# Ledger of designs, part 14: VH-VL binders against Argininosuccinate lyase 2 (argH2)

Target 1, 199 residues: Argininosuccinate lyase 2 (argH2), of Mesorhizobium japonicum (q981v0r135to333)
Amino acid sequence: ATELQRHSIPIPETWLATSIRDVENILAHGTLPVVVKPVSGSGSSGVRLCDSAAAAIAGFNSAKSVLQDQVDLPSPDILIQQYVEGKEYSAEIIAYDGKLHCLGILAKHKGPPPCFVEVGHDFPAPLLEPSLQELASFASGAVSALGLEFGPAHVEFVITESGPVIIEVNPRLAGGMIPVMLSHALGTSILDMVIRLYA
Key: E = the ipSAE of ESMFold2; O = the ipSAE of OpenDDE; V2 = 0.75 times the mean of E and O plus 0.25 times the DockQ between their complexes.

## First folded at step 6 (VH-VL; framework fv_benmelstobart)

Design c1 (from b3 with heavy chain L29F S53T S56Y, light chain R93N; at its last look DockQ between E and O 0.82; V2 from the best seeds 0.00; counts 0 for: pae E 3.2 > 2, grease 20.5 > 18.9, SAP .51 > .496)
Fold by OpenDDE, look of step 6:
Structure c1 (fold): chain C 199 residues (1-199), chain A 118 residues (1-118), chain B 107 residues (1-107)
Amino acid sequence: as target 1 above (199 residues)
Amino acid sequence: QITLKESGPTLVKPTQTLTLTCTVSGFTFGSYGMHWIRQPPGKALEWLGVIWTGGYTYYNAAFMSRLTITKDNSKNQVVLTMNNMDPVDTATYYCARKKWLYGYFDYWGQGTLVTVSS
Amino acid sequence: DIQMTQSPSSLSASVGDRVTITCKASQDISNYVAWYQQKPGKAPKLLIYDASNLETGVPDRFSGSGYGTDFTFTISSLQPEDIATYFCQQYYNLPYTFGQGTKLEIK
């Protein structure tokens, strides 16, 4: 997050919490609503929109529970972000040979708050080609800013009235059926592409 | 207040390289794609290229071999470099801001007339 | 590239007149058209976007319409301060392209 800010890439205010006390302290300085999510989560698992302190604490506990089921850490880090209103998109990027290649932009379909369960994706995102390119540049810039110079990256962002905002960058392929969707659309196996990078 | 201002030489000799700088203020520079557009005297506007937020560029194919656009977020500056200038390249050069997700330009610089002459 | 054929190239009208300028795209570009006003020695000013949306602060005597390939820009009642050259622009695809312009004068 700090690195993105250093490169003037828009991101929501982001905090890490390891305790309820942390959550309370964060909320003392932040503005509701916030999004609480596991740091190492995949997709929308454990993600919750919180419009109250009570909700945030509940979200924290939920996220913590999710992580504890996955990792053997007594006090995992929980991410708290300022909620960003807008439609969510993602970019799948592969970095190799000193360049970043955006495979495409996806539009994310989410269920209603507070959990925003992912219900589907559109590929490519139904935007004009110039907009897709612009978003590809934006996402690639974020990946570059983080120094991810090799391998796949999954970038999540929200498009607001004032522009896109990065909400997450993962140094891996997107989960679920997204690689399959891309592979089908592009006529090549994205997974094999990535595997070949490491071979 | 949003402002864009082009600066650079107003006279360039043929075959020389034009370098123009667009300095912006009043908005988050990194959130917008910055475009260069030129207009020969008494003629239509011609889109040259863009540098997007992520630093990637797209150039009009007619100028791709001669045109480079860069930016410095820390200075809120976009730079246009155009090689091998010719008298036909005489024009008012504008930098413009494109509204996000749209392809129209809501703010323009005042433009700078660049004359290519020996 | 998408060509924007603008008509007429020049127009003279009286104060209070209805003025109409047209642009025809070489292909279907939906509603991704903008109109600009450019006064002598000045940069273009955005008036209309998405074919029919009036930019903030622009007088409502300005309007636009069209979808697909044929687009129209209208000044319902021409005012002296409207003396300028007007341009259409498509942003359906790169490279962005402009019409040839219409020089509007007042009789």
Scores: ipSAE 0.721, ipTM 0.888, lowest interface PAE 0.8, mean pLDDT 93
Fold by ESMFold2, look of step 6:
Structure c1 (fold): chain C 199 residues (1-199), chain A 118 residues (1-118), chain B 107 residues (1-107)
Amino acid sequence: as target 1 above (199 residues)
Amino acid sequence: QITLKESGPTLVKPTQTLTLTCTVSGFTFGSYGMHWIRQPPGKALEWLGVIWTGGYTYYNAAFMSRLTITKDNSKNQVVLTMNNMDPVDTATYYCARKKWLYGYFDYWGQGTLVTVSS
Amino acid sequence: DIQMTQSPSSLSASVGDRVTITCKASQDISNYVAWYQQKPGKAPKLLIYDASNLETGVPDRFSGSGYGTDFTFTISSLQPEDIATYFCQQYYNLPYTFGQGTKLEIK
């Protein structure tokens, strides 16, 4: 988060909560609305938009239950993030030989609040080519700022009225059906590309 | 208040290299691509190129053999370099910012007239 | 490259008149057209985007229409402060291109 800020890349305010007391302390200075989510959830599992302290506490317990049931961790952490409204996109990036290659920009379709269940993705996003270039450059800049020099990266971001905000940068191949959708659309196996990088 | 200000020489000899600097304030410079656009006297505006937020550039093919756009996020500056200037390159040079996902320019610099002669 | 052909190149009208300027694209560009006003010695000012949407703070006497290749810009009742050069821009694809402008004078 700090490295992105040093490179002037916008991110939402984010806190780590390990207990209900942490949630209460984070909310004490008027940070609502917030998104409560598990540290390492996939898609929208355990994600809640919360507009009150009661909702945030319920979201914390729900997100904690998701982590406990799936991984059996002793004390999993929960993220509390400032809510950022806008259209969501993702970018699939491959870093190799000092270069970053954007394989594509996807538009994310999400269900209604408060849970934002992911319902699908569009590839390519329904945008004009100059806008796709603009988004690809932004996402690549975020990956570069984090010092990711080799391998795949999955970047999630939101475009707001005042510009883009990075939600997540993961140095891994995207989860779910995205690699299959990209492989079909591009006519080559994305997993084979990743394997070839390590050859 | 958002401001864009072009600076650099106003007179250039034929064959010389033009270097113009655009300094910005009032918005997060690293969050926007920066564009260069010129207007020859009495003629249409010509889009020259862009440097996107991640450092990628795209240049108008008509100028790309002579054109370089760079940026320094720490100084909030974007720099236009154009080689081998000719009298037909006499124009007012603007830097500009567009809204995200749109291709129209909502903020322009004041412009700097660059004359290429003698 | 997408060419934007604008007409007329100049126009003289009286205060209160309705003024119409047209712009034609060399290919279908949907509604990705903006209109600008440029006063002498000044940078362009955005008036209209997406062919028909007014930018915030622009008087409602300005309007635009069109889709595909043919676009129209209208001033419903010309005011003294409207003397300027007006031009269109396409933003369907790079390079972005501009019409040559219409110089509007008050007679």
Scores: ipSAE 0.393, ipTM 0.747, lowest interface PAE 3.2, mean pLDDT 81
ESMFold2 (binder alone), look of step 6: mean pLDDT 90; pTM 0.910

Design c2 (from b3 with heavy chain Y58R, light chain R93N; at its last look DockQ between E and O 0.77; V2 from the best seeds 0.00; counts 0 for: pae E 2.6 > 2)
Fold by ESMFold2, look of step 6:
Structure c2 (fold): chain C 199 residues (1-199), chain A 118 residues (1-118), chain B 107 residues (1-107)
Amino acid sequence: as target 1 above (199 residues)
Amino acid sequence: QITLKESGPTLVKPTQTLTLTCTVSGFTLGSYGMHWIRQPPGKALEWLGVIWSGGSTRYNAAFMSRLTITKDNSKNQVVLTMNNMDPVDTATYYCARKKWLYGYFDYWGQGTLVTVSS
Amino acid sequence: DIQMTQSPSSLSASVGDRVTITCKASQDISNYVAWYQQKPGKAPKLLIYDASNLETGVPDRFSGSGYGTDFTFTISSLQPEDIATYFCQQYYNLPYTFGQGTKLEIK
């Protein structure tokens, strides 16, 4: 997050909360709405859009319950993140030999608030080719700013009325059916391609 | 407030290299690409190229052999370099910002007229 | 490259007249057309995008229509401040290309 900010790449403001008092302090100085989610998770498990302090406290307790079911941690950490409205996309990037290769741009489909469950993906995103190149450049810039020089990266971002915002950069292959979709669309096995990078 | 301003020489001799700088404010070059577009006197606008937010570039093939676009995000500057200038390159040069996900330009610099003559 | 051909190249009309400018693309570009107004010595100003959508703050006497290859720009009732050059732009693919413009003069 901090490295992206040093390179002037927009990210939503994010806080870590370990107690209900942390949630209250964050909301006293932050802006609503916020997304409350567990520090570890995927597929929107324990993720909630909150437009009030009461909703954020409920979201904290819900996210905490998800983490407690998964791990034995005393007071597991919960993320509180400023909500960013806009069209959501992801980029699948391979870094090799100091170069970044964008394998594709996907449009993400999410369920309704407050939980935003992921319901599907489109590959390629239904955009004109210059727009796909524009998105690829933005996502690659974020990966480059983090110093990833080798391996896969999965980038999630939102295009807002005031510009793009990075949600996540993960140095791994995407989950779910995305590698399968890309493998079929590109005519090569994405998993085999990544394995050969590490060989 | 979003602003774009072109700066550089207004007179260039044939065969010389033109260097123009676009200085921006109100947004970051890590978030937006910058386009260069020129307009010869009394003629249509010509798109020259783009440098996208991540640093990749695309140039109009008609100018590609002579054209380089670079940037410095920390200085909020994008630089157009065009080699081997000819009198036909006399034009007003604009930098412009494109709407995300679309191909039309909602912010333009004031433009700078560059005259190429001996 | 996609060519954008405008007609007419110049036009003279009276205040209150309906003005129509046509732009033709050399290939199907769906509705990916923008229209600009450019006053002497000024940068272009966006009026219309996606062939028919009015940009925020633009008077509603301006309008656009078309799909595919044939596009029309209209000023429903010409005003004195509308003296300018008007031109279309396609943004279906790179390089982005522009019409040669229509100089509008008011009698």
Scores: ipSAE 0.470, ipTM 0.792, lowest interface PAE 2.6, mean pLDDT 81
Fold by OpenDDE, look of step 6:
Structure c2 (fold): chain C 199 residues (1-199), chain A 118 residues (1-118), chain B 107 residues (1-107)
Amino acid sequence: as target 1 above (199 residues)
Amino acid sequence: QITLKESGPTLVKPTQTLTLTCTVSGFTLGSYGMHWIRQPPGKALEWLGVIWSGGSTRYNAAFMSRLTITKDNSKNQVVLTMNNMDPVDTATYYCARKKWLYGYFDYWGQGTLVTVSS
Amino acid sequence: DIQMTQSPSSLSASVGDRVTITCKASQDISNYVAWYQQKPGKAPKLLIYDASNLETGVPDRFSGSGYGTDFTFTISSLQPEDIATYFCQQYYNLPYTFGQGTKLEIK
């Protein structure tokens, strides 16, 4: 998060909580609503929009529970972000040979709050070609700013009235059926592409 | 308040390289694509190229071989470099901010007239 | 490249007149057209975007219409301060292109 800010890349205010006390402290200085989500995970699992302190604590406990099912840590890190309103998109980036290649931009379809369950994706996102290039550049810039110079990256961002905001960068392929979708659309196996990078 | 201002030489000799700097304020370069557009005296506007928020660039094919756009987000500056200038390149050069999500320009610099002459 | 053919190149009208400028795109560009006003020695000013949306702060005597290939810019009641050159622009695809401009004068 701090690295992105250093590069003047828009991100929501982001905090890390390991306890309910942390959540309370964060909210004492933050502004509702916030999004609570596990630091690690795929999709929208454990993600919750919280418009109250009670909701945030509940969200924290939920996220914690999700993580504890995956990792054996008593106090896993939970991410709290300022909620960013807008349509969510994602980009698949592959970094190799000192270059960043955007495979494409996806439009994310989410269910209603507070959990925003992902219900589908459009690929490519239904935007003009120049807009897709702009978003590709934006996403690639985020990946570059984080020093991810090799391998795949999944970038999530929200388009607001004032511009795009990075909400997540994962140094991995997107989960679920997204790689499959891209593979079909691009006529090549994205997974194989990534595997070849490490061969 | 959003401001854009072009700066650089106003006189360039033929075959020399033009370097213009666009200094912006009131917004974050990391969020917007910055474009260069020129206008010969009494003529239409001509799009030269863009540097997107992430640093990627696209150029008008007519200038691809001569044009380079770079930026420094920390300095709030975008730089246009055009090689091998010719009298035909005499024009007012503008930097402009592209409206987010759209391809039109909501803010322009005042422009700087660049004359190419021996 | 997409060409924007603007007409007329110049026109003169009286205060209070309705003024119409047209732009024709070389291909279907949906509604991705903007119109600018440029006064002498000044940078272009955005007036209309998405063919028909009035930019914030722009007087409502300015309007635009069109979809596909034919676009129209209108000043419902010409004012003295409207003396300028007007340009259309397409942003359907790169490179972005502009019309030739219409120089508007007051009689």
Scores: ipSAE 0.860, ipTM 0.946, lowest interface PAE 0.4, mean pLDDT 94
ESMFold2 (binder alone), look of step 6: mean pLDDT 92; pTM 0.921

Design c3 (from b3 with heavy chain L29F S53T S56Y Y58D Y102S; at its last look DockQ between E and O 0.81; V2 from the best seeds 0.00; counts 0 for: grease 19 > 18.9)
Fold by ESMFold2, look of step 6:
Structure c3 (fold): chain C 199 residues (1-199), chain A 118 residues (1-118), chain B 107 residues (1-107)
Amino acid sequence: as target 1 above (199 residues)
Amino acid sequence: QITLKESGPTLVKPTQTLTLTCTVSGFTFGSYGMHWIRQPPGKALEWLGVIWTGGYTDYNAAFMSRLTITKDNSKNQVVLTMNNMDPVDTATYYCARKKWLSGYFDYWGQGTLVTVSS
Amino acid sequence: DIQMTQSPSSLSASVGDRVTITCKASQDISNYVAWYQQKPGKAPKLLIYDASNLETGVPDRFSGSGYGTDFTFTISSLQPEDIATYFCQQYYRLPYTFGQGTKLEIK
């Protein structure tokens, strides 16, 4: 987050919570609404938009339950993020040989609040080519700022009235059907490309 | 308050290299792509190119062989370099910014007139 | 490259007149057209975006319409302060391109 800020890349306020007391402390000084989600997960599992302290505590317990299904975690870390309103996109990036390659920009389709269940993805996002290039440059800049020089990265961001905001940068392939969808659209296996990088 | 200001030489001789600097304030500079646009006297505006936030560039093919756009986030500056200037390159040069996912420019610098003559 | 052909190149009108300027694109560009006002010695000012949407702070005597290839810019009642050059811009694809401009004068 700090490295992104040095490069003037907008991010939402984000906190880690390990207990209900942490949640209460964060909300005492934070502005609602917030998104409560597990530190890891897929398909928006355990993700909840919370507009009250009671909702945030319930969301923490729900997200904690999702993490408890994952063996060998030392502590159940829950993310609490300031809610950022806007259209959500993702970028799939491969870092190799000192270069960043954006494989595509996807638009995310989410269900209604408070859970925002992922219901689908569009590839390519329904945007004009200059806008796709604009987003690709933004996402690549965020990956570069974090110092990822080798391997895949999945970047999630939201476009607001004031510009883009990075939600998450994961040094992994996107979940769900995205790698399969990109492989079909690009005429090559994304998984094979990643495996080749590590061989 | 958002401001953009172009600076650099106002007179350049044919074959020389033009270097212009756009200095910005009033927004997080690294969060927007920066565009260069010029206007020859009495003629239409011409889009020259852009440097996006992550450093990608796109240039108008008509100028691509002579054109370089760079930026320095620490100085809030975008630099236009244009080689092999010719009298037909006489124009007012503008830097500009747009909203994300748009293609129209809501913030322009005041412009600087560059004259190319022997 | 997408060419934007603007008409007329110059126009004289009286205060209170309705003024109409057109732009024609060399291909279908949906509604990705903006209109600008440029006063002498000043930078362009955005008036209209997405063919018909009025930018914030722009007087409502300005309007735009069109879709596809044919676009129209209108001043419903010309005011003395509207002396300027007006031009369109497409942003459907790079390079962004501009109309040649219409110089508007008051009789």
Scores: ipSAE 0.531, ipTM 0.822, lowest interface PAE 1.9, mean pLDDT 81
Fold by OpenDDE, look of step 6:
Structure c3 (fold): chain C 199 residues (1-199), chain A 118 residues (1-118), chain B 107 residues (1-107)
Amino acid sequence: as target 1 above (199 residues)
Amino acid sequence: QITLKESGPTLVKPTQTLTLTCTVSGFTFGSYGMHWIRQPPGKALEWLGVIWTGGYTDYNAAFMSRLTITKDNSKNQVVLTMNNMDPVDTATYYCARKKWLSGYFDYWGQGTLVTVSS
Amino acid sequence: DIQMTQSPSSLSASVGDRVTITCKASQDISNYVAWYQQKPGKAPKLLIYDASNLETGVPDRFSGSGYGTDFTFTISSLQPEDIATYFCQQYYRLPYTFGQGTKLEIK
């Protein structure tokens, strides 16, 4: 997060909480609403929009419970982010040989708040070619800023009225059926591409 | 208040390289692509190229071999470099901000007239 | 490249007149057209975007219409301050391209 800011890449204010006390402290300085989500996960699992302190604490406990079931850590890290309103997109990027290659841009379809359950994706995102290029560049810039010079990266961002905001950068392929969708659309196995990088 | 200002030499000799700098204020490169557009005296506007938010560039094919666009986010500056200038390249050069997820330009610099002459 | 053929190249009208400028694209570009006003010695100013949307702060005597290949820019009642050259622009695809311009004068 700090690295992105250093490179003038827009991100929401982001905090890390390991306790309810942390949540309370964060909210004392932050502005509602916020999004609470586990540091690790796929899709919208464990993600919750919180417009009150009580909601944020509930969201924290929920996210914590999910992570404890997965990683068996007593105090897993929970992310709290300033809520960013807008349509969400994602980019799948492969970095190798000092170059970043965007495989494509996806438009994310989410259910209503507060949980924003993912209900589908469009690939490619229904945007003009120059806009797709713009998003690809933006996402690639984020990946580069983080020093991810090798391997796949999954970038999530929201388009606001003022421009795009990075929500999350994962140094891995997207989860779920996204790699399958890309592979089908591109006529080649994205997974195989990644495997070959490490071969 | 949003401002864009082009700076650089206003006179260039043939075969020399033009370097122009666009300094912006009131916004950051994090949200917008920056474009260079030129206009020969009394003629139409001509799109030269763009540097996107992430630093990637696209150029008009007509100028790709001679044109380079770079930026410095810390200075809020975008730089145009065009090699092998010719009198035909005499024009007012503009930097412009492109509306996000669109292709129209909502803010322009005042432009700088560059004359290529011996 | 997409060509934008703008007409007329020049026109003269009286204050209060309705002025119409057209721009034809070499291919279907949906509504991805902008119109600019450029006064002498000044940079272009955005007036219309997405073929028919008026930019914030622009007087409502300016308007645009069209979809596909044929686009129209209109000044409903010409004012003295409207003396300028007007340009259309497509942003359907790179490279972005502009019309040849229409020089508007007042009689």
Scores: ipSAE 0.573, ipTM 0.841, lowest interface PAE 1.0, mean pLDDT 93
ESMFold2 (binder alone), look of step 6: mean pLDDT 91; pTM 0.927

Design c4 (from b3 with heavy chain L29F S53T S56R, light chain R93N; at its last look DockQ between E and O 0.76; V2 from the best seeds 0.00; counts 0 for: pae E 6.1 > 2)
Fold by OpenDDE, look of step 6:
Structure c4 (fold): chain C 199 residues (1-199), chain A 118 residues (1-118), chain B 107 residues (1-107)
Amino acid sequence: as target 1 above (199 residues)
Amino acid sequence: QITLKESGPTLVKPTQTLTLTCTVSGFTFGSYGMHWIRQPPGKALEWLGVIWTGGRTYYNAAFMSRLTITKDNSKNQVVLTMNNMDPVDTATYYCARKKWLYGYFDYWGQGTLVTVSS
Amino acid sequence: DIQMTQSPSSLSASVGDRVTITCKASQDISNYVAWYQQKPGKAPKLLIYDASNLETGVPDRFSGSGYGTDFTFTISSLQPEDIATYFCQQYYNLPYTFGQGTKLEIK
């Protein structure tokens, strides 16, 4: 997060919590609503919009529970972010040969709050070509700023009235059917592409 | 308050390289693409190119071989470099901000007249 | 490239008159058209975006319409301060392109 800020890349204010006390302290300085999510990079699982302190604590406990089922850590890190209003998109990027290549932009369809269950994706995102290029550049810039110079990256961002805001960057391909969707649309196996990078 | 200001030489000799700098303030540089547009005296506006937030560029094909746009986020500056200037390149050069998600320009610099002459 | 053919190139009208400027796109560009006002020695000023949306702070005597290939810019009641050159612009695709401009004068 700090690295993105150093590069003037818009991100929501972000905090890490390992305890309820942390959550309370964060909220004492933050503004509701916030999004609470596990630091796992596994999509929208465990993500919750919280518009109260009670909700945030509940979200924290839920996220913690999810993580504890996956990892053997007594106090896993939970991410708390300022809620960013807007439509969510994602970009699949592959970094190789000193360059960043955006495979495309996806529009994310989410269910209603507070859990925002992902219900589908559009590829390509239904935006004008110049906008897609702009978003590709934006997402690539985020990946570059984080020093991810090799391999795939999955970038999540929200488009606001003031522009896009990075909400997550994962140094891996998107999960689920997204790689399949991209592979079909692009006429090539994205998975094989990535595998070849490491071969 | 949002401001854009072009700076650089106002006189360039033929075959020389033009370097203009656009300095912006009042908004987050990382949220907007910055564009260069020029206008020959008494003529229409001509879009030159853009550098988006992530640093990727797109140039008008008519100028691609001569034009380079760079940016320095730390200085809130965008730089236009155009090689092999010719008298036909005499124009007022503008930097402009494109509103996000749209392709129109909501803020412009005042423009700088660049004359190419021997 | 998408061409924007603007007409007329010049126009003279009286204060209070309705003024109409048109732009024709070389292809269907939906509503991705903007209109600018440029006064002498000044940068263009955005008036209309998305063919028909009035930019914030712009007087409501300015309006735009159109979809597809034919677009119209209108000043419902011309005012002395409206003396300027007006330009249309498409942003359907890169490169962005502008109309030739319409120089508006007051009789």
Scores: ipSAE 0.752, ipTM 0.902, lowest interface PAE 0.7, mean pLDDT 93
Fold by ESMFold2, look of step 6:
Structure c4 (fold): chain C 199 residues (1-199), chain A 118 residues (1-118), chain B 107 residues (1-107)
Amino acid sequence: as target 1 above (199 residues)
Amino acid sequence: QITLKESGPTLVKPTQTLTLTCTVSGFTFGSYGMHWIRQPPGKALEWLGVIWTGGRTYYNAAFMSRLTITKDNSKNQVVLTMNNMDPVDTATYYCARKKWLYGYFDYWGQGTLVTVSS
Amino acid sequence: DIQMTQSPSSLSASVGDRVTITCKASQDISNYVAWYQQKPGKAPKLLIYDASNLETGVPDRFSGSGYGTDFTFTISSLQPEDIATYFCQQYYNLPYTFGQGTKLEIK
């Protein structure tokens, strides 16, 4: 998060909360609405949009319960993140020999608030080609700023009225069906491509 | 309050290289691609190229061999360099910001007239 | 490259008149057209996007329509401050291209 900020890449304000006192202190800044989610988790489990202090406290307790049910999780901490409104996209990037290759841009479909359950993805995102190129350049720039030189990266971001905001950069292949969808759409195996990089 | 301002020489001799700087304020410069567009006197606008966030460029093929666009995010500046100027390159040069997800330009600089004459 | 052909090249009308300008694309570009107003010595100002949507703060006497290759821009009741050159622009694909412009004068 700090490295992206040093490179002037937009990121939502994010706080770590370990207690209800932390939640109350964070919300004293008047930064509503917020998204409350577990630090480590899968999919949209324990993620909630909160527009009040009471909702945020309930979201904290719910997210904490999700983490306590997980086997071998490293941290019980809860993230509180400023809500960023806009259309969500992801980019799948391969870094090789100092070069970044964007395999594609996907549009995400989410269920209604407050839980935002992911309901699907579109590949390619329903955008004109120049817009896809623009998004690919943005996502690649974020990966480059983090210094990833080799391997896959999964970038999640939101396009707001004020431009793109990075939500997450993971140095891994996307989960779920995304590698399968890209493999079918591109006519080659994404997993085989990654394996060959490490050969 | 969003401001884009072009600066640089207003007179250039044929064969010389033009360098124009666009300085921006009032928005997060690193979050937008920056475009250069020119308008010869009495003629239609011509799109020259873009430098996207992340640093990738795309140039109009008609100008690609002579055109370089660079930027400095720390100074909120985008720079146009055009080699081998000719009198037909006399135009008002604009920098512009494109709305994300669209291809139209919501903010323009005031433009600077560049005359190419011996 | 996608060519945008605009007509007429100039137009003279009286205050209160209905003014119509057309723009034709060299290929199907769906509704990816913008219209701009440019006053002498000034940068273009966006009026219409997506062929028919009014930009915020633009008077509703301005309108646009069309889909595919044929697009129309209309001023329903011409005002003195509307003296300008008007351009269409396609943003279906790169390079972005502009119409030749229509110079509007009051007679």
Scores: ipSAE 0.128, ipTM 0.658, lowest interface PAE 6.1, mean pLDDT 80
ESMFold2 (binder alone), look of step 6: mean pLDDT 91; pTM 0.920

